VHH binders against Protein GET4 (MDC12.19). Designs and how they scored, part 5

Target 1, 324 residues: Protein GET4 (MDC12.19), of Arabidopsis thaliana (Mouse-ear cress) (q6gkv1)
Amino acid sequence: MSRERIKRELPPVQEHIDKLRKVIEEGNYYGALQMYKSISARYVTAQRFSEALDILFSGACIELEHGLVNCGADLAILFVDTLVKAKSPCNDETLDRIRCIFKLFPRVPVPPHLVDVSDDEDVQNLQESLGEARSRVENLTSFLRAAIKWSAEFGGPRTGYPELHAMLGDYLYTECPELDMVRISRHFVRAEDPEKFASMLVNFMGRCYPGEDDLAIARAVLMYLSMGNMKDANFMMDEIKKQAETKNPELSESDLIQFISYLLETLQRDALPLFNMLRVKYKSSIDRDQLLNELLDEIAERFYGVQRKNPLQGMFGDIFKMMG

## First folded at step 15 (VHH)

Design v2 (from t2 with E105K)
Fold by ESMFold2, look of step 19:
Structure v2 (fold): chain B 324 residues (1-324), chain A 118 residues (1-118)
Amino acid sequence: as target 1 above (324 residues)
Amino acid sequence: EVQLVESGGGLVQAGGSLRLSCAASGFTFSEEAMGWYRQAPGKQRVVVATIYTGGSTKYSNSVKGRFTISRDNAKNTVYLQMNSLKPEDTAVYYCAAGIPWYIRKDSWGQGTQVTVSS
């Protein structure tokens, strides 16, 4: 090789990483972010994806380590985008890299002295803390949603790699200032860890949210059923019933929980008429949340083959029979 | 605190074998990737082998087919079996918890010397 070729060749990854650490030590975090992006793009253009991924992984970790969540998340998302461009398989190495990045996102509780604020300074501090938590959750969600999609496209399960769902669901439950149990549950039913999901729901019930306990349980069970997962649906109900007798006895009196119990028995057999009768009998309970009806429609389609009849097709089909 | 203690280094003749061990504590061992690195005099530390949490392994080109990394999660220990040793394998070998290109400063062992005579 000529010295001219050597000068134009991309330098070793270690030299880039060493240089970028110095930029970060000087406090130029945004400059380092732009350099990470520029350098990784040069490797991508040269089709040297492994080196681009190494640089982006290192950069995401270092920025997050320094508390630079926005910068680190930006690089983490670009790392996943680069996995997609490289058609990288969902393997141990890459999943460990994603876990490493995830673990560097901070977990920061709201200080207890800000719960009852009466001073303008304390109100500002509380609002600032909540805004920072929302930003971290938004950044983490963007990263892991991209990773879940990548895993489904490149060798993982079609619904996404289960541990990625578990990581996102756990972070949403523990770090989001406002709980969205529907979103959290959608991830946990894909996490292949019904014991952890049940434990999370028991913890949720211990927070004494008025009128939400039976709805949260029903949504979780119906979500499992909508995916065809009878085993985990039954596990969830069994575990919650055991804990309702010792921890939340009000659940044993819920009409909605009664409906879920009968539904689980009904789905074990070819009993569409009974399924429909249960929906009518428990309509008042089911109508407490429009999502329950949507999930029951999905369940009917999966277990009994109920499909939407096209109104025009039905009319046309009837006319055809009359003509024949 | 993270503690990594290497052992098993020493002097060995070319073509010989040596087995390094690294006892780990201060973290959940089964949830971390582990690696062996080496540093020859005057050279920078480089990765030799990595074992990921799912059990898959990755090796540098210079040691493929000769070295085997393994782990025992029950004993919190990672191993490096080094066969067909060459004088160029002479280095201080370090155990680390983490993934190449991001290893925390406190996640390195103190190192064990491996010397391969010709």
Scores: ipSAE 0.746, ipTM 0.915, lowest interface PAE 0.8, mean pLDDT 86
Fold by ESMFold2, look of step 16:
Structure v2 (fold): chain B 324 residues (1-324), chain A 118 residues (1-118)
Amino acid sequence: as target 1 above (324 residues)
Amino acid sequence: EVQLVESGGGLVQAGGSLRLSCAASGFTFSEEAMGWYRQAPGKQRVVVATIYTGGSTKYSNSVKGRFTISRDNAKNTVYLQMNSLKPEDTAVYYCAAGIPWYIRKDSWGQGTQVTVSS
């Protein structure tokens, strides 16, 4: 006769979800958050990752559904952390779950033109709305950056799964009160959807930010080129030139846009001396944004094998790009 | 408004087959995971099969190998082919738009009865 150590079996996932939904319906959102975290940790400790993931997915969705973005985002980020611990593969089930969570983040119109804001309550309401939007964007970004990293580590493309980049770029463009076109473009060039990126840039040009249109286009094209993506770089330039002929004729007069056009021709011909001459000729346009020079150094390395003289500085430059 | 209409239920002898259909409208069908659920008398509603937007499928252990979920995005329809039916498969079968553990309240069908006699 032998004796086995008796260890209590963890309850079914449905039992936890039922109890937690009741806690949320009673208005105890932060209490439910702590319970989701505690319960999922018990399943992780027992190496029952599928159950932990089910609980965290459900909790993230339910908290977001009730408008509790901070609580829901915490659980969404923990869901992704648990995917990493479980070594979960990047498959369509998990991508659908991430997409489901993403779709539950609020989309709140930001009134772009507030004429006649004469009363103090309107100003206070706008400031609170902008603060809430910043918080939502920060939470969404943390979630999707974690998901992108997970996808690259567990079976997706090394640059991250394209749909996740598209989601993040789209949310940043539509929902962030402070438009950061560099950050947005870094995601869109990895989204494998150059038509959507071009459409977004055309929309950006229509918002009348003088002096930023040609920089935004140049950054997008140079980012594609730094990744070796000549096809999408050329597509972007062709689409933007088409739009500029009738709506933004001043864009065709930009020295920076001329430089980009010549650069694309030069890279097809594999001529480093011409590349260097173009950088000298258009130096004043290129120097408008330090990032352009950094991207051109990366392009020279990729297309011509030119090694960076200071690898440490290039490494720090790459780190800054990733942090932006 | 989301509308899901199940059909194809009925009475069938054990060992028989039945094919359920669910016609969907009011949302972009190709962008949603779809699932079949069932509720046996006196029991909670449970997932039977899920088909994700990329086409992969997942089944409960009790139906694996006997049931097949499929979808036709051109017809906005999801199907459940049920083979080798057993009396324990007797239940009301529901179609739902969404992923297990989070289905919106308005994303359920009305259900179709399946009865398997011995």
Scores: ipSAE 0.753, ipTM 0.919, lowest interface PAE 0.8, mean pLDDT 87
Fold by ESMFold2, last read:
Structure v2 (fold): chain B 324 residues (1-324), chain A 118 residues (1-118)
Amino acid sequence: as target 1 above (324 residues)
Amino acid sequence: EVQLVESGGGLVQAGGSLRLSCAASGFTFSEEAMGWYRQAPGKQRVVVATIYTGGSTKYSNSVKGRFTISRDNAKNTVYLQMNSLKPEDTAVYYCAAGIPWYIRKDSWGQGTQVTVSS
């Protein structure tokens, strides 16, 4: 064995990590953060990306383990930035590292007294708890959005690696104080797991949000269709109808769900006039959410070649008429 | 509770072979990377081999070509086939659940002694 290979096989990374563990054991988490960043930057400048990634991965995990979400997330985001600089391929090792970091983000139950907000101290405590939850979600989102982009650029699917979308969608659904079902659904339609997405929507319907059940289902199906994914769109409708019989039997009476059912049949054929007729007949249901119209415009373009109306052009035209 | 139980260690002559096994429980085995580590007398514990959830493997340069890590997800077991053993391979070998540079304290086995005589 060559002596040069032996020297490269025994890198100094372990000594840095041991030193940083001591700094963390002394309770100096921010000092350790700065050291992780400084040391990894020197390795990046030397183009020793593997060592930089090892240091950043270790630091992100250790800071998150100790509850330092901002510090850990900072290092996790830098880890992904370093993957991009290194042009690292989307492979098993790196995906496992990202999953490891993700699993260390805390999952925090809401305090049981949030239902009974009765005085100024309780309101202040609730507001601080919600702010902390939003901060954790923002940090996790920044990390996984960067990872999704990296995976699409360096050997994963163009839309990003599906498991990363599943992890982000799941965290947003379970940990964000305010549900943004549009955002959550956009990730789940890219997760290649329509069974999990259907189960999540059934869980959402069990939360009894007034007037939201059929909208959430319609968005999910229309999002699949806007991507050209007829298979998962049909699976979603079939699975939701099956499971909703036990939880939401009233769902079968929704005009919006009826529209979606007819739309799925229409898109199997070259039937643009029927598509347009359905949009007119169900206009009141579709107009409940502006996004539905936007998705239907995308669907018309994909399935029938219809060019979209320019929304800014229409707005400017109306303004000009008012002036004249 | 994570439990990792190593077996298969022992005394072997240089040039010989051993097969280590690690039976795992208390976590979803197929969702975790697994690894073998070793600690020689007076030295730090270092990674020997890692097997990732997608099946890819990584080896330290000192064992590459001689050792093979594998896993059986149906049996929740990870293996280390050690061939062409050398006296410098003498160490306590540990199984761990996780990825090099971050292994949780409760994700280590008890260790099994491997001694390679000249």
Scores: ipSAE 0.754, ipTM 0.917, lowest interface PAE 0.8, mean pLDDT 87
Fold by OpenDDE, last read:
Structure v2 (fold): chain B 324 residues (1-324), chain A 118 residues (1-118)
Amino acid sequence: as target 1 above (324 residues)
Amino acid sequence: EVQLVESGGGLVQAGGSLRLSCAASGFTFSEEAMGWYRQAPGKQRVVVATIYTGGSTKYSNSVKGRFTISRDNAKNTVYLQMNSLKPEDTAVYYCAAGIPWYIRKDSWGQGTQVTVSS
């Protein structure tokens, strides 16, 4: 007697969402998380992806709204994973959902590294705060990285949807206790908003240690160039010059900034010998950061067809760029 | 403070048309999706139409082809053009800022009554 497993028809999504909301309102956040995962998985198994996405989206937002960053992030990541499973196209609806989730991630001012915190309690509190900040950043990064990858696979640009890069770059810049300008810049150059990027760099110039400002600018311009984006590279340099004239008149005296200026002019011409001469002339400044040399090698390959000596280094670099 | 004020509701005969408006304030209107919802007596509130930040729209099956949602970002206003109205369209219509399945409690209008007489 083959017990025809009465395919218990999954109830309407509204019923689940209402029930789960009540669970969260009762303060059972972890229980709710498990329920969201379990219920959404049932819909996924039933190939009811739209409903699964609705449930996960709702859950992510509600958890984040209640300040539960880990729980909300888990559901947000699961939301993106479900998008991938469903082969959901990159569209306005999904992007707005991602944006909605993003906006719910808390932004908490991180106290500047108080070098002279004399009180043990204060030190402990600071460490805890920093730990929490790192956790928030990690959660958001995981979420948006997944979203970027999804967007690249399902109808967005090859590098991912530009706004998602902008979101991630912005959050990293504002919320990360340790500024990784390389990572931040990599996202901003893919955000297709050079004005915002320039503004961020100018802001950074006011906060950075001496000698970091010209390096950050050079790196940003070279990153654009390595991507073949001469337009935004030039825009960046022009905008920075315009703003720096008033804030940091000494910036123009930087050898590295001069190098970038000459490089931009050189790349507008078929002048590989001049390109090489510039690299030699400004080698001491370029060698301040190994990444600059790597970027210049990429630029040489892209603009002049110069083959990299170690093709494997290029492949690994691309993989690391994808993982970063 | 988020404010949403609906207008344009009223009594209309079956087959008639109404245009609802929702004036929004207290947030960056262009950065938020907007939606219309309705609640019939004794029933749950349901989504009618959504307009996303990119301008794309989504409709419930019950109103598809009859209703049109639009927005004017310069006026911070979202509209619902309702054509070929039916008695079953009778409900309180609510404007909301956000997307379906997550709308903040403070992001709802007070609602406007739409009554369709047979």
Scores: ipSAE 0.888, ipTM 0.966, lowest interface PAE 0.4, mean pLDDT 92

Design v2 (from t2 with E105K)
Fold by ESMFold2, look of step 15:
Structure v2 (fold): chain B 324 residues (1-324), chain A 118 residues (1-118)
Amino acid sequence: as target 1 above (324 residues)
Amino acid sequence: EVQLVESGGGLVQAGGSLRLSCAASGFTFSEEAMGWYRQAPGKQRVVVATIYTGGSTKYSNSVKGRFTISRDNAKNTVYLQMNSLKPEDTAVYYCAAGIPWYIRKDSWGQGTQVTVSS
């Protein structure tokens, strides 16, 4: 079967999209999902990737529009998988398609009257709402993680296209019921938007999570530093200090924040002994979170060439090098 | 509420030119791809040109080299410059916010007639 023969066997994309839209309008959302998958696979087998992508994009958007997050996410993930198979470049059109799909994921707050669990029915409704939110976040994460990897492989920065990181970080912060500031921060430091990241951290401080404000700030600054990004690390500290004067004055008394300030000054110099001395002096603050020591090891390696001695990090690094 | 208002249509002799404009409101214009579509009598509406948020453009084969889509984000306006017009270009031209294969029902303009005489 030649390429010309295969193209004559497959009808125009519009015919498939019109047919599938009617199936969805008839209420058969899962049936449409299976048809989208089957039809797109036929185009992929025929090496007609552009048409497969059009069908998958349309299907993901339409299923999400109808509130069918699981169905829409399946197609969104398959859309990105097809981008990889097609070796599609990280271009303007494709990024707009990914953004379009992302915007169709719902943003659903927990109802305020269910936050105060006063009876059994309210507890059950809250648990169901949280479970649905977790499922949406997992689906969205799978989609955007795949998109970030695709962008890094096909023309975007090695760390992935920054806007994709911003989208994922924003969704995780606003929609995940259990706030994981480490995961959120790892995306924001790759988003090339330190103003947005600082604003998010200021918002976080206003949500009254006792004992976590200085840790969240320290993680963010240390993550920038572990990437060699002194500019955004300093911007973050300056912006947080400016806004903390009125909102969170406790930060000026944090030993951990004092450590971060001295660390920023130390890293501008060839001063490994001073770096080590600061880690000893502020050990009790640093030990509040195991991740801080891991980040400081990465910083020492980047700024001073010190090989990391963490056995777990060494094992993962070796595995990664072998995988390529 | 999304609102798209097309203008610039009319009657033109074959070989002539027209410039369509579409004024947009009710959404963040700079964050949306924009497109021009056309519908000849009794036929399906088809994409003519798309301009993406990063400024790249894409054209149908029937208009490539003759039509140019552009946008002005400061004025929330998308344009279609139509040169070397042919009688087969006769249609109602619609502006839409979105990307081909998914345009929300409320993201269309009401259209402007373009008629190209032989």
Scores: ipSAE 0.758, ipTM 0.916, lowest interface PAE 0.7, mean pLDDT 87
Fold by OpenDDE, look of step 15:
Structure v2 (fold): chain B 324 residues (1-324), chain A 118 residues (1-118)
Amino acid sequence: as target 1 above (324 residues)
Amino acid sequence: EVQLVESGGGLVQAGGSLRLSCAASGFTFSEEAMGWYRQAPGKQRVVVATIYTGGSTKYSNSVKGRFTISRDNAKNTVYLQMNSLKPEDTAVYYCAAGIPWYIRKDSWGQGTQVTVSS
């Protein structure tokens, strides 16, 4: 008598969602997480991806709403993984879901480093706060990185959906205790919002250490150019100039900024000799950051067909850039 | 504070049409998906139509081809054009700000009654 395992029909998603919500409301957050994972996996196994996604989306949001960043993030990541499994196209519905999850990640002001932490207890509290902030950033980064990758694979631009880059860049800039401007800039140049990027850089100018402002701007412009995006590079530079005239009149005196200005003009004229002359003339300023040289090499390759001496380094760099 | 105010409900004969409106305030309207839901007597509230931030729409199977959801971001208003109404469409219709499966408690309207007579 072959026990026909009556494939118990999976119940409607609503029933699961309601039950799981109650579990969370009862304060069993970890239990809920495990249940979400288990239940969604059953739907995935049954090739009921839409329903699995609904469950995971709901769970991610509810967990995050209750301040459980780790649990919410885990479900959010699983949500994206399920999108990939389902080969879900990059569409408005999915993007709105990702946006919804994103908005639920907490934004907690990080005390400025200069808090006169006189007491050991204060130091400990600060360290804990910083640790939590880092954890939040890491969780969000993992989620959005996965989302970016998904979007690139399933109908978005090759580099990922621009808004997702904007979201990640913004969160990194505002919530990370340690600013990584290179990482932030890499996302912003892919966000297709040079105005917002310019504003962010101008904001950064007001809070950075001396000598970091012109470098950040130069790096940003060169990143655009390395991507072949002359339009946004020019736009951003113009916008920065406009905004900085009032806030930092000395910016225009920077050799590096001058270099960038001449470079932009040179690239419009398609003059390789002039390009090389500029690199030599401003070498001391460019050498402040090795990344600038790398970007310039990429620009030379893209605009003038100049072959890089180590082509393999460029391929790995692109892969790492995609993974970062 | 999020406010959603539905209007346009009423009594209509089978085969008739109604247009519901929902005026929204208290949040950035253009950045939120909007939806219409309905609850028939003794039944659970169910999604009828959703319009996403990008303008794409999704409909329940029961209303597909008959109902049209639209939004006017300048007016912070979402609409539900209901054509070819059936007695089965009788319900309280609710406007909501958000995406199906996660709508905040404060992101629901008070509802408007739609009654379709046979």
Scores: ipSAE 0.885, ipTM 0.963, lowest interface PAE 0.4, mean pLDDT 92
Fold by OpenDDE, fold request of step 21:
Structure v2 (fold): chain B 324 residues (1-324), chain A 118 residues (1-118)
Amino acid sequence: as target 1 above (324 residues)
Amino acid sequence: EVQLVESGGGLVQAGGSLRLSCAASGFTFSEEAMGWYRQAPGKQRVVVATIYTGGSTKYSNSVKGRFTISRDNAKNTVYLQMNSLKPEDTAVYYCAAGIPWYIRKDSWGQGTQVTVSS
């Protein structure tokens, strides 16, 4: 007698969501996390992806709302994983959900400089705060990286949906105790918002150590150019010049900034010999960061068809760019 | 403070039409999804229609083809055009800022009564 396993029809999603809310309200956050995972998995197994996504979205938001960043992030990541399994298209609904989750990640001011904290207790507290900040950034990064990948795979631009890059770049800039301007810039150049990027760089100029400001600007412009985006490269440079004239008049005296200005003009004229001459003339400034040389090689390839000496380096660079 | 004020509810005969409006304030309207919900007596509140930030819309099966949600970002207002109304559509209709399955407690309107007579 083949016990026809009465396929217990999964209840309406609302019932689960209500139950889980109560669990969270009772303070059982970890228990709730496990329940969200278990329940959503049942819906996924049943190929009821829409309901699974609803449950996970709800859970992520509620956990984050209660300040449980790790739990919320886990569910958010699972939400994105479920999108991939469901082959969900990149649409307004999903993007709004991702945005909603993103907005719930806490923003906590991190002291920019280790103030000469003379007291051991203060040092310990600071270290703990920094640790927590790093954890938050890591959680968000994992979530948005997954989302970016999803968007690229299921109907967004090849590099991912621009707004997601903007979100990640912004959060990294504001919340990371250690600023990685290279990483931040890589996201901003893919965000299709050169005005915001320019503003961020100008803000950074006021916070950075001497000699870091012109490098950051040069990297940003070269990153746009390496992507073949001459329009945004020019826009950003113009905007920075406009804003910096009042804040940092010495910026225009930088050899690196001059190089970038001449480079932009040169690329518009399609003059490879001039391009090469500029690289030689400003070599000392360019060599301040190896990344600048790499970007210039990419630019040469893209604009003039100059073959890279090591094609493998280009492939690995692209892979790392995709993984970052 | 988030404020949502519904208007346009009332009594209508079956087959008739109503247009609900919700005026929003206290947040950046263009950056939030908006939705209409309804609650019939003795029943749970359910989503009727959602309009996302990109302008896409989603409807419950019960109102699909009859109701239309729209928004005017310049006026910070969301609308619900209700056509071919049925007695089953009788409920208190609520405007909300946010996405289904996560609406903040402070992001609900007070509601407007819609009564469809047979």
Scores: ipSAE 0.889, ipTM 0.966, lowest interface PAE 0.4, mean pLDDT 92
Fold by OpenDDE, last read:
Structure v2 (fold): chain B 324 residues (1-324), chain A 118 residues (1-118)
Amino acid sequence: as target 1 above (324 residues)
Amino acid sequence: EVQLVESGGGLVQAGGSLRLSCAASGFTFSEEAMGWYRQAPGKQRVVVATIYTGGSTKYSNSVKGRFTISRDNAKNTVYLQMNSLKPEDTAVYYCAAGIPWYIRKDSWGQGTQVTVSS
């Protein structure tokens, strides 16, 4: 008597969502997480991807709403993984869901490092707060990185959907205790919003140590150029000049900024010799950051067809760019 | 504070048409998906139609081809054009700001009654 395992028809998604919501409301966040994972996996196995996505989306949002960043992030990542499995196209519905999840990630002001914390207890509290901030940033980064990759694979631009880059760049800039401007800039140059990027850089100028502002600007412009985006490079530079005139009149005196200005003009012409002369003339300023040289090599290759001397360096650079 | 105010409900004969409106305030309207939901007597609230921020729309199978959701961002208003109404469409219709499966408690309208007579 072949016990025909009556394939128990999966119940409507609403029943699961309601049940799981109650579990979360009862404070069993971890239990809920495990249930979300288990239940969604059943739907995935049944090739009911739409329902699985609904469950995971709901779970991610509810967990995040209750301040459970780790649990919410896990479900958010699983949501994106399920999108990939489902080969879900990059569409308005999915993007709005990702946006919704993103908005639920908490933004907590982090005290500036410079607070002369004299008391051991205060130091400990600060360290804990910083640790939590790092954890939040890591969780969001993992989620949005996955989303960016998904969008690139399933109908978005090759580099990922621009708005997702904007989200990640913004969150990294505002919530990360240790600012990685290189990482932040890499996302902003892919966000297709040079005005916002310029504003962010100008804001950064007011927060950074001396000598970091012109470097950040130069890197940003060179990143656009390395991508072949002359339009946004020029726009951003113009916008920064406009905004900085009032905030930092000395910015224009920076050798690095001058270099960038001349470079932008040079690249509008077939002037490889001039390009090389500029690199030599401003070598001391450019050498402040090895990344600038790398970007300039990429620019030379893109604009003038100059072959890179070390092909391996290019491969590693591309890998790091993909992992960042 | 998020406010959603529905209007346009009423009594209509089977086969008739009705247009619902929902005026939204207290949030950036253009950055939120909007939806219409309905709750029939003794039944659970169900999604009817959703319009996303990009302008794409999604409908429940029961109303597909008959209902049209649209939005006017300049007026902060979402609409539901209901054509070929049936008695089974009788329900309280709710406007909501957000995406199906996660709507904040404060992002629901008070609802408007739609009654379709046989």
Scores: ipSAE 0.893, ipTM 0.967, lowest interface PAE 0.4, mean pLDDT 92

